# Designs tried in a protein design chat: VHH binders against Polyisoprenyl-teichoic acid--peptidoglycan teichoic acid transferase TagU (tagU). Part 17

Target 1, 284 residues: Polyisoprenyl-teichoic acid--peptidoglycan teichoic acid transferase TagU (tagU), of Oceanobacillus iheyensis (q8enf3)
Amino acid sequence: LIYNQVGAVVDTMHSPLSRDSDPDRQKEINQLYKEKDAVNILLLGVDERDGDLGRSDTMILLSINPNTDKMIMLSIPRDTYVNIPGRGMDKINHAYPFGIVDGVGGPDLSVQTVEETFNLSIHSYIRVNMEGFQQGIDAVGGVTVNNAQAFSTGGYNFDQGQITLDGKQALEFIRMRKQDSRGDLGRNDRQRQVIQAAMNEAASFSSITKAGEILDILGNNVQTDLDMDKLQTLLTNYAGARNNITTMEIEGHGETINGIWYYIVSDEEINRVNSEITGHMQEQ
Short names: E, the ipSAE of ESMFold2; O, the ipSAE of OpenDDE; V2, 0.75 times the mean of E and O plus 0.25 times the DockQ between their complexes.

## First folded at step 10 (VHH; framework vhh_surovatamig_d1)

Design d1 (from S04 with G101S; at its last look DockQ between E and O 0.34; V2 from the best seeds 0.00; counts 0 for: pae E 4.7 > 2)
Fold by ESMFold2, look of step 10:
Structure d1 (fold): chain B 284 residues (1-284), chain A 122 residues (1-122)
Amino acid sequence: as target 1 above (284 residues)
Amino acid sequence: EVQLVESGGGLVQPGGSLRLSCAASGFTFSSYWMSWVRQAPGKGLEWVATINQDGSEKDYVDSVKGRFTISRDNAKKSLYLQMNSLRAEDTAVYYCARVESSWYPDDYMDVRGQGTLVTVSS
C-alpha cells in the first residue's frame, strides 16, 4: 500500500504555520484548493543542520494558476532590503532565523515578511534543506536538463546539451553564476529546468521497499503546511501548470549601507511584482 | 561592529609562498561561509576561494587550484589563505570577505576587509 507509506511521510513533514490553527483560515485555504483557484506557494531553501540556526538562502514564490496551466517562479533575492516584522529593516533571508529566535517560527516570519513586502497572499509553504534537495533528486533517479553551455564547477563537468544529473551535480548546476555569459538569466533557466524535471520525476517508485526507505529520508528534510489532501490536489488538478513555467526577476540595485551590501528594490518594482502576480492569478 | 582585518601580505619572489590571515569580529564567524577575493593593479575584483562553515567544502578559481589552500579556525575567528608556487599574475590586493549564502557561495559578498598587498616580483 504505497498510499499509506506516502501518507505517513506527509504526516511527518507536516508543520502548519501558527496562523493555520484558525479554523476560518483553514476553511478558506481548503476552499481555494477545492475550487481550483490559483495558489501561491513559498519555497524556502535553508541550511538547517544540528546546531545551525540556518538562513533562507533560496526564496522562490511559485504562483500556480491551474485554470491557465501556467506557473510563475518569482525568485526573491536573499539580500533584499525589507522590513522584517518585529526587527525593522534587514536582509529578507534573515527573517527565517529571526522567526526562530523570536519564537514566532522560521517559516512563519519568512511568509509574513514576503506577504507584507509584496502585498501578496501566500497560501502554503515548502521548506527544504540542501541535504533534502540532493536526496530528493537522487530519490527520483536524477534529472535530465538541456545545458546551454559547457562549464565546470564543484569538481564536476557539465557538457553542453542533454545531461542527466544526480543530486550533488544538480546542486552545483543551479549554484553556478559567474561562468554563465547570460548571468542571472542563465542561472534562473538552470533552476527552472531542474525544478521542472524534478516535479516530472517525483511520483516514480521503483519498488515498494525502496520507496518506503526513500520517503523516510525525505520526510525529515522537508517541512510544509500542505496536508495529504492538498498535496494530492496539486499533483492532479494543478499538475498541468508544470508544462508552462516562466521565471520572473525582481529588478533592483546593490547598495552598501554601513559596510553591508543590500539589494534595494523600489516601490515601483514592488508594485509591478504585485500587479504581475495578481494578474496571473486572476486569468481565466 | 562587523570587522575583517587581513594580514600577511608582502613581497615574494616567483615560486615562493605566503600565508594570509583574516581576523573577524562583530558577528558569529562560524555561521558564515568565507571567501578570499583579489584585485590586481588596474583590474576588477576576482573571486579566489570560498570555504563553508566547518571547512568541509572548499572551492577555488581555476587559476589557483592546486597552489592555494583556504582554511579557517572558528575558535580563533580566523580565515587563512596558504599561497604556494606564486606567480607574477598573483600580484594583487587580497581581501577577506563574508558570504551570506551557503546555497550560492560564489555570489557577491556583503562585507569585505581593507585588504593586504601581495607582490610577486624579482
Scores: ipSAE 0.135, ipTM 0.545, lowest interface PAE 4.9, mean pLDDT 82
Fold by OpenDDE, look of step 10:
Structure d1 (fold): chain B 284 residues (1-284), chain A 122 residues (1-122)
Amino acid sequence: as target 1 above (284 residues)
Amino acid sequence: EVQLVESGGGLVQPGGSLRLSCAASGFTFSSYWMSWVRQAPGKGLEWVATINQDGSEKDYVDSVKGRFTISRDNAKKSLYLQMNSLRAEDTAVYYCARVESSWYPDDYMDVRGQGTLVTVSS
């Protein structure tokens, strides 16, 4: 009964991609999770402010291999200059609103764009807005991270060392760039730490009721094509990978085209990313 | 072409006031958050203020809170920064910037103008 209730909550969050309606696709994805194969999950942080269709302002690819218990987090710069199917060259984060306008779906076009850009398969996605992010962190009881350098932003002071963050603090923590000598790399690192910490907190929950409560709190602020079975599988069979996380950064350079700044990534770099992720997935 | 043109800079005494303007073109101004950033001599770029599409939300760097006011006129495709109680440390080139992300409202490198110089000196 409790499982069913939790399932119902998950169903509220469940938003399959258009391509997931294909029975063969369903079978393929289900089999991957059942057989504990490596999976790629695209995390989308979306701007859902009023009056805006939103953009995938944060994009992180999680490549999880349960056989090696390793995970790769690939941060995809939002300004990456890529070909968006049906729209042409633009920032990769524009795929989301274009998907909405084109009627294919924001996550759908985002996923497709990432797949075609890096020549990778994306098996699942999780979309969250800022509210969902904050709520998620709060729901797991906050996160503890190791802050590399002290800084202040958003009315908060973040000391160097081990610090505990609530949802709002965590959001400010992961947003900061200007006070980090590493710039985006520092921000990416903080993002990774928060995500990892959140995963750790989530994994510590043994109660399905608690999981249900968390999901219920998130509500419509989170959308995913993951169903309850896959979520449970991730928490059970793929949870070990959270202990071995490596971060990949995409190398590139800034270029202004027609007055707009883009992050330009070479084909060589794209191939490198592909090779690393593919290699990771194939490891046993 | 996306373009931002700042104006209104000048020399002002400490305690004085100045109003900066930014004229936007080449994009749907009303669809974007906008920001002011500044670069003081010998320093890097510093975020100053951000405003959302309709002006209902505003944010400021701590050092300018209570002194600076960001505003916009979407009909005129213009962004403004009212600067009161100016200090010597406010001396900088001020840039109008288009915000591409609400997740990162202090990201200002996407689109910005050539800037306008504000000098606060006695």
Scores: ipSAE 0.291, ipTM 0.653, lowest interface PAE 1.4, mean pLDDT 90
ESMFold2 (binder alone), look of step 10: mean pLDDT 82; pTM 0.839
ESMFold2, look of step 11: ipSAE 0.103; ipTM 0.465
ESMFold2 (binder alone), look of step 11: mean pLDDT 83; pTM 0.843
OpenDDE, look of step 11: ipSAE 0.226; ipTM 0.602

Design d2 (from S04 with S31R; at its last look DockQ between E and O 0.01; V2 from the best seeds 0.00; counts 0 for: pae O 7.7 > 2, placed apart)
Fold by OpenDDE, look of step 10:
Structure d2 (fold): chain B 284 residues (1-284), chain A 122 residues (1-122)
Amino acid sequence: as target 1 above (284 residues)
Amino acid sequence: EVQLVESGGGLVQPGGSLRLSCAASGFTFSRYWMSWVRQAPGKGLEWVATINQDGSEKDYVDSVKGRFTISRDNAKKSLYLQMNSLRAEDTAVYYCARVEGSWYPDDYMDVRGQGTLVTVSS
């Protein structure tokens, strides 16, 4: 009965990618989860505003290996200069709105862009808006992070050191860029910290009931191609990986092209990222 | 219920032409941007063309520029794709897609039909 209730909530959140309609693709993905293979999940944080399609301002690749119980969190800077299929070279966070306008889907084009940029397979995605993010943090009871530098934004003061954040505070915390010398990279770091903390707080995710409660709170603010079976599998078979998280950053430099600032990543760096993720996935 | 039904696909020789149609129902067609997308065998979904509400704005993927023309008839709630000078690489299932975000930014989901198969082969 509880399972059915949770299932209903998951169904509300379930939004498969276009490619997921392929039976062969379905079989492949299902087998990965059933066989406890390493999986890559793309997290998309979308800043949607009234009158705006939004952008995927937060992009984090979670590479999870249940065999090693290790996870890699790879932050993808939103301004990364990449080729967007059908649209050419642009910021990687533009793939999301382009996908909407082009009718392929925001998550679809985002996933495809990440795959083609890094030569990686993305097996699943989770999209959350800012409201969903805030609600999620609150649902887990808040998060504790280690803030590297004191700053103030959004009416909040964030002291240096260990601080505890509620949903609203966490949202402001992860959105700040201008007061960080690293800019978006600093923001990415804060994002990773909050996500890691959230995962740790969700220690009871092994309970399908608790997971269901959280999902119910999030509602339609979260979209994912994960179905109930896969979610259950993640909670049961992949949950150990949250205890061994390694973070990755993409090295690059800023460059202004035609008046627009981009984060430029070399082919060498792309290959490094690919090698690290692939190696992680293959590790037993 | 929102529905999109594509038609007009078929087998054509390289250099040939096809005209795809999409019949829309269940929503106010004239309020939405519309798009054509396609999926070739073994490839991901690819954007092809987009048209705004009244047809005053059109955009195309580079590979089809000069060959494909997107149009719409709001009175008939129909979307069209005229495909000329077809190439083997144009082989794909073509989908009509409603652009959701133009009016409802909080709804990023797209509505697409079942698609129509276009095969370009000698």
Scores: ipSAE 0.018, ipTM 0.311, lowest interface PAE 7.7, mean pLDDT 88
Fold by ESMFold2, look of step 10:
Structure d2 (fold): chain B 284 residues (1-284), chain A 122 residues (1-122)
Amino acid sequence: as target 1 above (284 residues)
Amino acid sequence: EVQLVESGGGLVQPGGSLRLSCAASGFTFSRYWMSWVRQAPGKGLEWVATINQDGSEKDYVDSVKGRFTISRDNAKKSLYLQMNSLRAEDTAVYYCARVEGSWYPDDYMDVRGQGTLVTVSS
């Protein structure tokens, strides 16, 4: 029965990174959003369950430039062979559980690892588990996408053409790869469409009351260092970028080292990724 | 050290049955999705079936659906594949594989064993 302001409800999801306790860092990030500078947001899809610290199986960098109304969606393969601070070379998705064990924080070490690998700044993060993803899609009323080819998975049929998906359907829609004739490019296109559609639905919300209802439903299934002001800024001043999303691939090859498969990315490719993202961020 | 050891392959007639086993060691077996993959003569690897940590979710390639059953026993650190109504096209080396993560359980094979040969022939 206790009534809370919407800002107080958002605090249940708000989980700042440890580095954000620096007030100078906080002022820089706040100013970046206030001045409509380009931002990099790391999306972490984690598989949390009892008896397991979970891994970040989905890692997507969203680089949003509100001055050009463009967004780059960089998919980071979970098996990418990288140096994890304090741990050495491993799969990048292990940064999340290592961060927890080492007392650094799961999102904290994931963000640090991506930043050091690509020499990029990450200004905010959003961590969701599978239930949080589904609830988020349901909360915005579902998403409408244009499916390139019919397929069935997870007990659902996905017809070719324009289809509307609830949260469970959207999860299965973005998970599928092996039935797609375009392979990973097709899955990335489905992910792009869902993200774009979700942003379209979120941008149409004009009521603080509805936003509060959505946040209550998400609970601990979503964690972020975005506060309410930054969320509102993304849904207003940054929303134009949702109309021009470019997917970006990280080129590499598979290699088995001591019986474990890794995705190996060259220094040249890492530098290309850095150059593309920083160039995008600096465009006016 | 992570090890996966397959067994139970052999020669069977069409319509026959085999049960494959995989003994796992060197990792916490109950924390991983597991899969079976196969390689027919002169062909690439084909995913066959996947099972989650507690066996509540299972998935199969269409060609074996209704004929093969994947199962696991976490106390024994063992993975199984019951293969019924075998066909000549099922002839392959079968590999037990560990899967990384649960968002994309049919992506990428993290670790695999050395395989066990199944031959279906008259």
Scores: ipSAE 0.119, ipTM 0.552, lowest interface PAE 5.3, mean pLDDT 84
ESMFold2 (binder alone), look of step 10: mean pLDDT 86; pTM 0.877

Design d3 (from S04 with D59Y; at its last look DockQ between E and O 0.59; V2 from the best seeds 0.00; counts 0 for: pae E 5.0 > 2)
Fold by ESMFold2, look of step 10:
Structure d3 (fold): chain B 284 residues (1-284), chain A 122 residues (1-122)
Amino acid sequence: as target 1 above (284 residues)
Amino acid sequence: EVQLVESGGGLVQPGGSLRLSCAASGFTFSSYWMSWVRQAPGKGLEWVATINQDGSEKYYVDSVKGRFTISRDNAKKSLYLQMNSLRAEDTAVYYCARVEGSWYPDDYMDVRGQGTLVTVSS
């Protein structure tokens, strides 16, 4: 009964990309997970509201190598000036709403845009809204992080040192940038800690009932092209990588074009990112 | 054309108050988070405050908490900053800014106005 309920919730979350209808593609992706090859997963954090399609303001590429037990977390700045297929040059976070408007799909165009920009393959995606983020953290019972510096935001105080965060606190914890003396490096570290802590809590589940409760809470707030088999593989064969997460930044500079601010990334930096991810994926 | 026009700056004594206004045009104002930022003479740009679409979330830099209040009127497409208990250190050009996205409320602006000068001096 609970297995059927868990399967039904995962099927509700399952939102394949248009390219996933190709059986040869599905066979190749299935074999990649079966052979424990490195995988690239695009995380999309969106804030869609009624009457507004929103944007993918958080874009993180997780590159997981289960053979070295290492993970790279690449944060992609939302304002990155890129070519969006069918639209021309724009901010990369606009790919999501353009995909919806153009009938391509929000996650579909976001994935395509990242792949073409960095010349990388993305094997799976996970799209989450802010409600889903908060609910996910609450459902795993909160997360414990080691906060490097005290700060206050969103009506919460975050003491230096070991702190335990519920979903709302975790959201405010990862959203702060301007008060961090380490700048973007500090924000990436806080995101890394929350992601790592959440994965540790998820990996500790011993009850099918508890897992079903969490998936039920998340079902409508999370969308992914991962099926149940791939989710189980990630939580088993790929789980070791959660203990060695390296954050990676994309260097660039700000520029105003026609009154709009963009983050400009050189071809050299794009090539560096490609080389580092590809090298990580091929490591044995 | 996206435009932000600040007003309400001026010369005030320490302990005084000012209310800054920002008139927005050329975009759907109610769909964006909005911020105030400032630049003191000879210094870099400092984030001051941010407000979400319906005003239910407000964020402030520590140096202005309890003294400044950010607010908005979506019907008038206007952003406001009520500044009380002003200090000499608050002297700056204040800019109204549109925030791209909503996940990072203290994040960088994508559009800003020309600014309004606030001078706090005896």
Scores: ipSAE 0.151, ipTM 0.568, lowest interface PAE 5.0, mean pLDDT 84
Fold by OpenDDE, look of step 10:
Parts: C-alpha cells; sequence; structure tokens
Structure d3 (fold): chain B 284 residues (1-284), chain A 122 residues (1-122)
C-alpha cells in the first residue's frame, strides 16, 4: 500500500524522454538497473520562470558503479562551447531551451548534447527547478558542507569551514561566483558538495515512507525518467556509491567568439573525461 | 538586432547622485533578467546589480548595497540604476547587460551597450 502511494507520487514526476518510448531502449535501461550495471544520470538544474524557457544552468553527470560502490560527479560548466544537435555550436546550457523550442524536449536535447559531446551514454536524467532544489534540501533536513572560503550573498553569511544550510541558504550558496576566484567552476564545486551532502542525508532514511514524503514534497518541481522501480534500485543497490565519490572538473579556458564568452574545452580534455567515466563504468 | 543603450553618466562629486538609464530593443525585454555591470579604469568588468523580469527580485554587489537601486520599466523597455552616495571607487563605465542564466543573479551576458561613463571626483 505504501509502495503504491509512493509510486503514485513518482508517477507525477515521471517524464520519460522521447527515446524512452522505444521498447528496446526500455529493455536496455531496465536491464542495466536490474543487473546492477554502472549507470550515468544527468542532473539538470533549470529555472522555469514566467516568460523564460529556462536554461540548464546546472549540469552534473553522476556516474554510479554499484559493483565498486564508487561514484563520479562530473560538473559540466554551463558555458561550455559545444555542438547542439540541430542548432550548431553554442553554450551547452542552451540545449535545454532549444529542445523546447524545437519540440524535442529540454531534457532530451540536453541529454543528447552531453552524450554527443563526451561520447558517453546517459541512462537517466533528473531535472529540478530552484523551488524543487530548495524543497529537496529542506526535505532531507538541510545539508552540511565544508565551505572553503567565507563569503556573503543573498542576505546570508557563509563562514569558512563546516556550515549547515537549509534550502534557501543552499540555493544562495551554490549560486555565488563573484567571490570565488574560480568563478563558475567554484559554483560547480559548491554544487557538488551540496548534492553529495544531500545524498548522504537521504541515504540515512531507511523508510520507503520517508522517501515517499520527500518525493511528495518535491512534486512537479522535479522531473525524471526514473520510475519507481529504478528509484528503489538506486536507493538500495546503488546507495553504497555515495561513500566513495570522486569529483571531476572539466578543464578549459574562456574565449570570446563573436562577442559571446564561452568555456572552451579541448578534444584532449573531452577524451580525458570520456576515458575516466568509461573506465569507471567498466571497473569491476 | 539586440541593442542596449546606456545614458545618464557624468561627472559628480563624492556623495552625489546619478541615475542611469538603459534603453533596450531587439528582444522581449520583459522576459529577461537584466543587470548593470561596470568597468573601472585598469580593472576588469564587475557585476553591480541584477533585477528579475518583474522587479520582484533585486541583487547587488556588496559595495553598492544601500546606495544603488536597480529598477525597470517593461512597458518602456528600460532599465535604471539610481546611484546615491557615490564614491570615488564607483568611477567606471557602466553597462547595461542582459542576464543569461536566471539561476545566478550575479551573471550577465556579453551583450551590452556602449556604456556610460560615471566619474566621481572632487
Amino acid sequence: as target 1 above (284 residues)
Amino acid sequence: EVQLVESGGGLVQPGGSLRLSCAASGFTFSSYWMSWVRQAPGKGLEWVATINQDGSEKYYVDSVKGRFTISRDNAKKSLYLQMNSLRAEDTAVYYCARVEGSWYPDDYMDVRGQGTLVTVSS
């Protein structure tokens, strides 16, 4: 009964990609989770405000290997100069709105763009808006992170060292870049920290009921192609990976092309990222 | 063509006030967050303030908090920056910019106007 209730909530968030309608694709993805194979999940942070289609300003690839109980978190800088299928070279975060405009879907084109850029397979995605992010953090009871540099933003002071954040604080924490010498890369790091902390908090819950409550709180602020079975599998069979997380950053440089600033990533770096993720997935 | 045209700059004494204006065209102004950025002589571009689509959210760099006010008129496709209690360190070319990422209030697009010079000097 509880499972059914939770399932109903999950169904409200369930938003499969267009390609997920293919029975062969379904079989493939289902098999990966059932057989406890390594999976790649793309996290998309999108702002869906009125009058704006939104952009995937936050993009993080989670590569999870349940066999090794290891996870890689790869931040993808939003300004990364990439080829967007059907649109040409642009910032990678533009794939989302382009997908909407083109009728393919925001997550669909984002996932495809990441796959083609890094030559990786993305098996699942999770999209969240700012409200969902805040709610999620609150739902898990807040997060504790280790802040490397004190800063103030959004009416909050964030001290150096271990700090505990609620949803609103966490949002402000992950949005700041001007007081970080690394800029957007610094944000990426903070984002990874918060997500990691959130996962740890979530994993502490042993009750499916609690999981359901959290999902219910999130509601329509979260969209994912994960169904109840896969979510349950992630919570049970893949949860161990949270204890061994490696973070990856994409090296690159800023360049202005036709008056627009891009984060340029070399082919060598792309290959490095591919090799690291692929190697991780193949590790026994 | 996307166009932003700043105005209102000038010479002012410390403690004085200026109001900058930005006229936008070539895009749906009301759909975008907007920002002011500035570049002081010999320094890089610095974010100053950001405002959301309807003005319900405003963000400022710490050094201008309490002194500067960002506002907008969507009907006029205009962005404004009221600058009070000006200081010498506020001397810069000020640019109007369209915000690209709505998750990040301190972000701005590279698309900006020609700028307007604000000089604060005795």
Scores: ipSAE 0.035, ipTM 0.412, lowest interface PAE 3.3, mean pLDDT 88
ESMFold2 (binder alone), look of step 10: mean pLDDT 86; pTM 0.874

Design d4 (from S04 with M109F; at its last look DockQ between E and O 0.52; V2 from the best seeds 0.00; counts 0 for: pae O 5.9 > 2)
Fold by ESMFold2, look of step 10:
Structure d4 (fold): chain B 284 residues (1-284), chain A 122 residues (1-122)
Amino acid sequence: as target 1 above (284 residues)
Amino acid sequence: EVQLVESGGGLVQPGGSLRLSCAASGFTFSSYWMSWVRQAPGKGLEWVATINQDGSEKDYVDSVKGRFTISRDNAKKSLYLQMNSLRAEDTAVYYCARVEGSWYPDDYFDVRGQGTLVTVSS
């Protein structure tokens, strides 16, 4: 019954990429999940508002290897100066609204841009807005994290040590950077902890009350090209990797080009990212 | 071309007030969080205040809280900073700044103007 309820929500949120209509592509992706191969999933956090298409200001590549039970969480800076297909050089987070305007699709162009920039394959995506993020955390009953240092933001106090966060608190917890002595590394650690805690809660949770709440929330604020079979596979055969998440940074520097600040990433760093993800995926 | 043009600076006595304005052009103003930042003589750049797209969220550095108010008018593509109870330490060049992202308003700004000088002196 839980399978059927989750299946109905997945069917309504299922939003295939245009390239997913290619039978050869679908065969490749299906076989990858069937054979329990490593997968790359792009997480897109967008802020879609009435009259504004929004940008994908959160971009995280999850590379999951179920054979080593390891996951790499690659944080992609929103300001990264990249070529966006059909548009030229711009900030990577602009791929999302450009995809919509150009008739390609928001997730479609975001995925294509990440793939071309890093020379990596992305096998699935999950797109969520801020409300969907908050509601998703609430639906799994909140998350417990180990906060490295106390700080206050968004009207909340976050004590050092073990704390439990609802969806609104979790959003503010992952947004903070300026108060963290570790800078972006600290924010990536907070994101890793929330993702890990949410996965732990989701993997263990099966009550009828929570299933109904999750179905309602996910159907309103989530888009993905994952179908029910792939979601089930991720929650079973791939779930072990949630216990060993490594955060990966993209090194670069700031540069102002025609009055606009960008994050510049060298070809060498792009190659390093490609090599580390590819090596991770090929481990046995 | 993206442009931010500040105005409204000047010389004021301690305890006085000023209202800074910033005229934006060349981009969809209502899609961006905006900030005021300042640079005191001989000092680095300091964040002062930030406002979201519709003005429903505002934040301030502690030293100006209760004295400064950030606001915006999206129809006029304008950002404002009302500065009350000015102190000598508020002396700085004030810059209007654009913040790229909506998810991470605590992040770096990507565009700033040329600034407007505020001098608080008796």
Scores: ipSAE 0.443, ipTM 0.765, lowest interface PAE 2.5, mean pLDDT 86
Fold by OpenDDE, look of step 10:
Structure d4 (fold): chain B 284 residues (1-284), chain A 122 residues (1-122)
Amino acid sequence: as target 1 above (284 residues)
Amino acid sequence: EVQLVESGGGLVQPGGSLRLSCAASGFTFSSYWMSWVRQAPGKGLEWVATINQDGSEKDYVDSVKGRFTISRDNAKKSLYLQMNSLRAEDTAVYYCARVEGSWYPDDYFDVRGQGTLVTVSS
């Protein structure tokens, strides 16, 4: 009964990609999780302000290998200059709104764009908006991260060292750029730390009821193509990977094209990323 | 071509006021959030303020709250920054910036102008 209730909540969040309607695709993905194969999950943080189509301002690829209990977190800079199918060269975070406008779906085009850019398979996605992000962090009881440099923003003071953040604080924490000697890499690092911490908190819950409560809180602020079975599998069979996380950064440089700033990534770097992720997935 | 042109900078005494302007062209101004950022001598780029499309939402860096006011005129494709009670630490080149999103207001712009210098000194 409890499982069914949780399932119902998950169903409210369940938003399959268009390609997931293919029975062969379904079988493939289901087998992947059942057989405990490595999976790639694209995490999309989307700005859904009123009157504006959202952009995937945060894009993180989670590559999880349950056989090695290792995870790679790859931050994809939102301004990465890529080819968006049907739209041409643009910022990778534009795939989301373009997908909406084109009727293919925001997550759909985002996933496809990442796949074609890096020549990787994306097996699942999780989309969250700012509200969902805050709610998620709060739902897990907050997160503890190691802040490399003290800074203040949004009315909050973030001390250097270990700090505990609620949802609002966490959002401000990951949004800051003004006082980080590492530049964008610092911001990306903060993002990864918060996500990692959140995963750790979530994994500490052994009650399906608690999981259901958290999901219920998130509601429509989170969308995913993961169903209850896959979520359960991730929590049980893939959870060990959270203890062995490797972070990846995409190297590139800024360039202004027609008055717009882009993050340019070389083919060599794309290939490096591909090789690292693929290699990780193939490890046993 | 997307372009932002700042103006209004100058020398002002501590406690004084200054109003910066930014003229936008080459894009649908009213569709974008806009921001002011600044760079003080020897320091990195710092976000100052952001305003949404219609001006109903505004955000500021803590150090300027209560002193600075961001505003916009979509008909004129212009962004403004009213700076009151200026301090020496406000000395910087101020840039108008187009915001690409709202997740990272401190580093979330894809175009900015050449900037206008604001010097606060006695």
Scores: ipSAE 0.021, ipTM 0.381, lowest interface PAE 5.9, mean pLDDT 87
ESMFold2 (binder alone), look of step 10: mean pLDDT 85; pTM 0.869

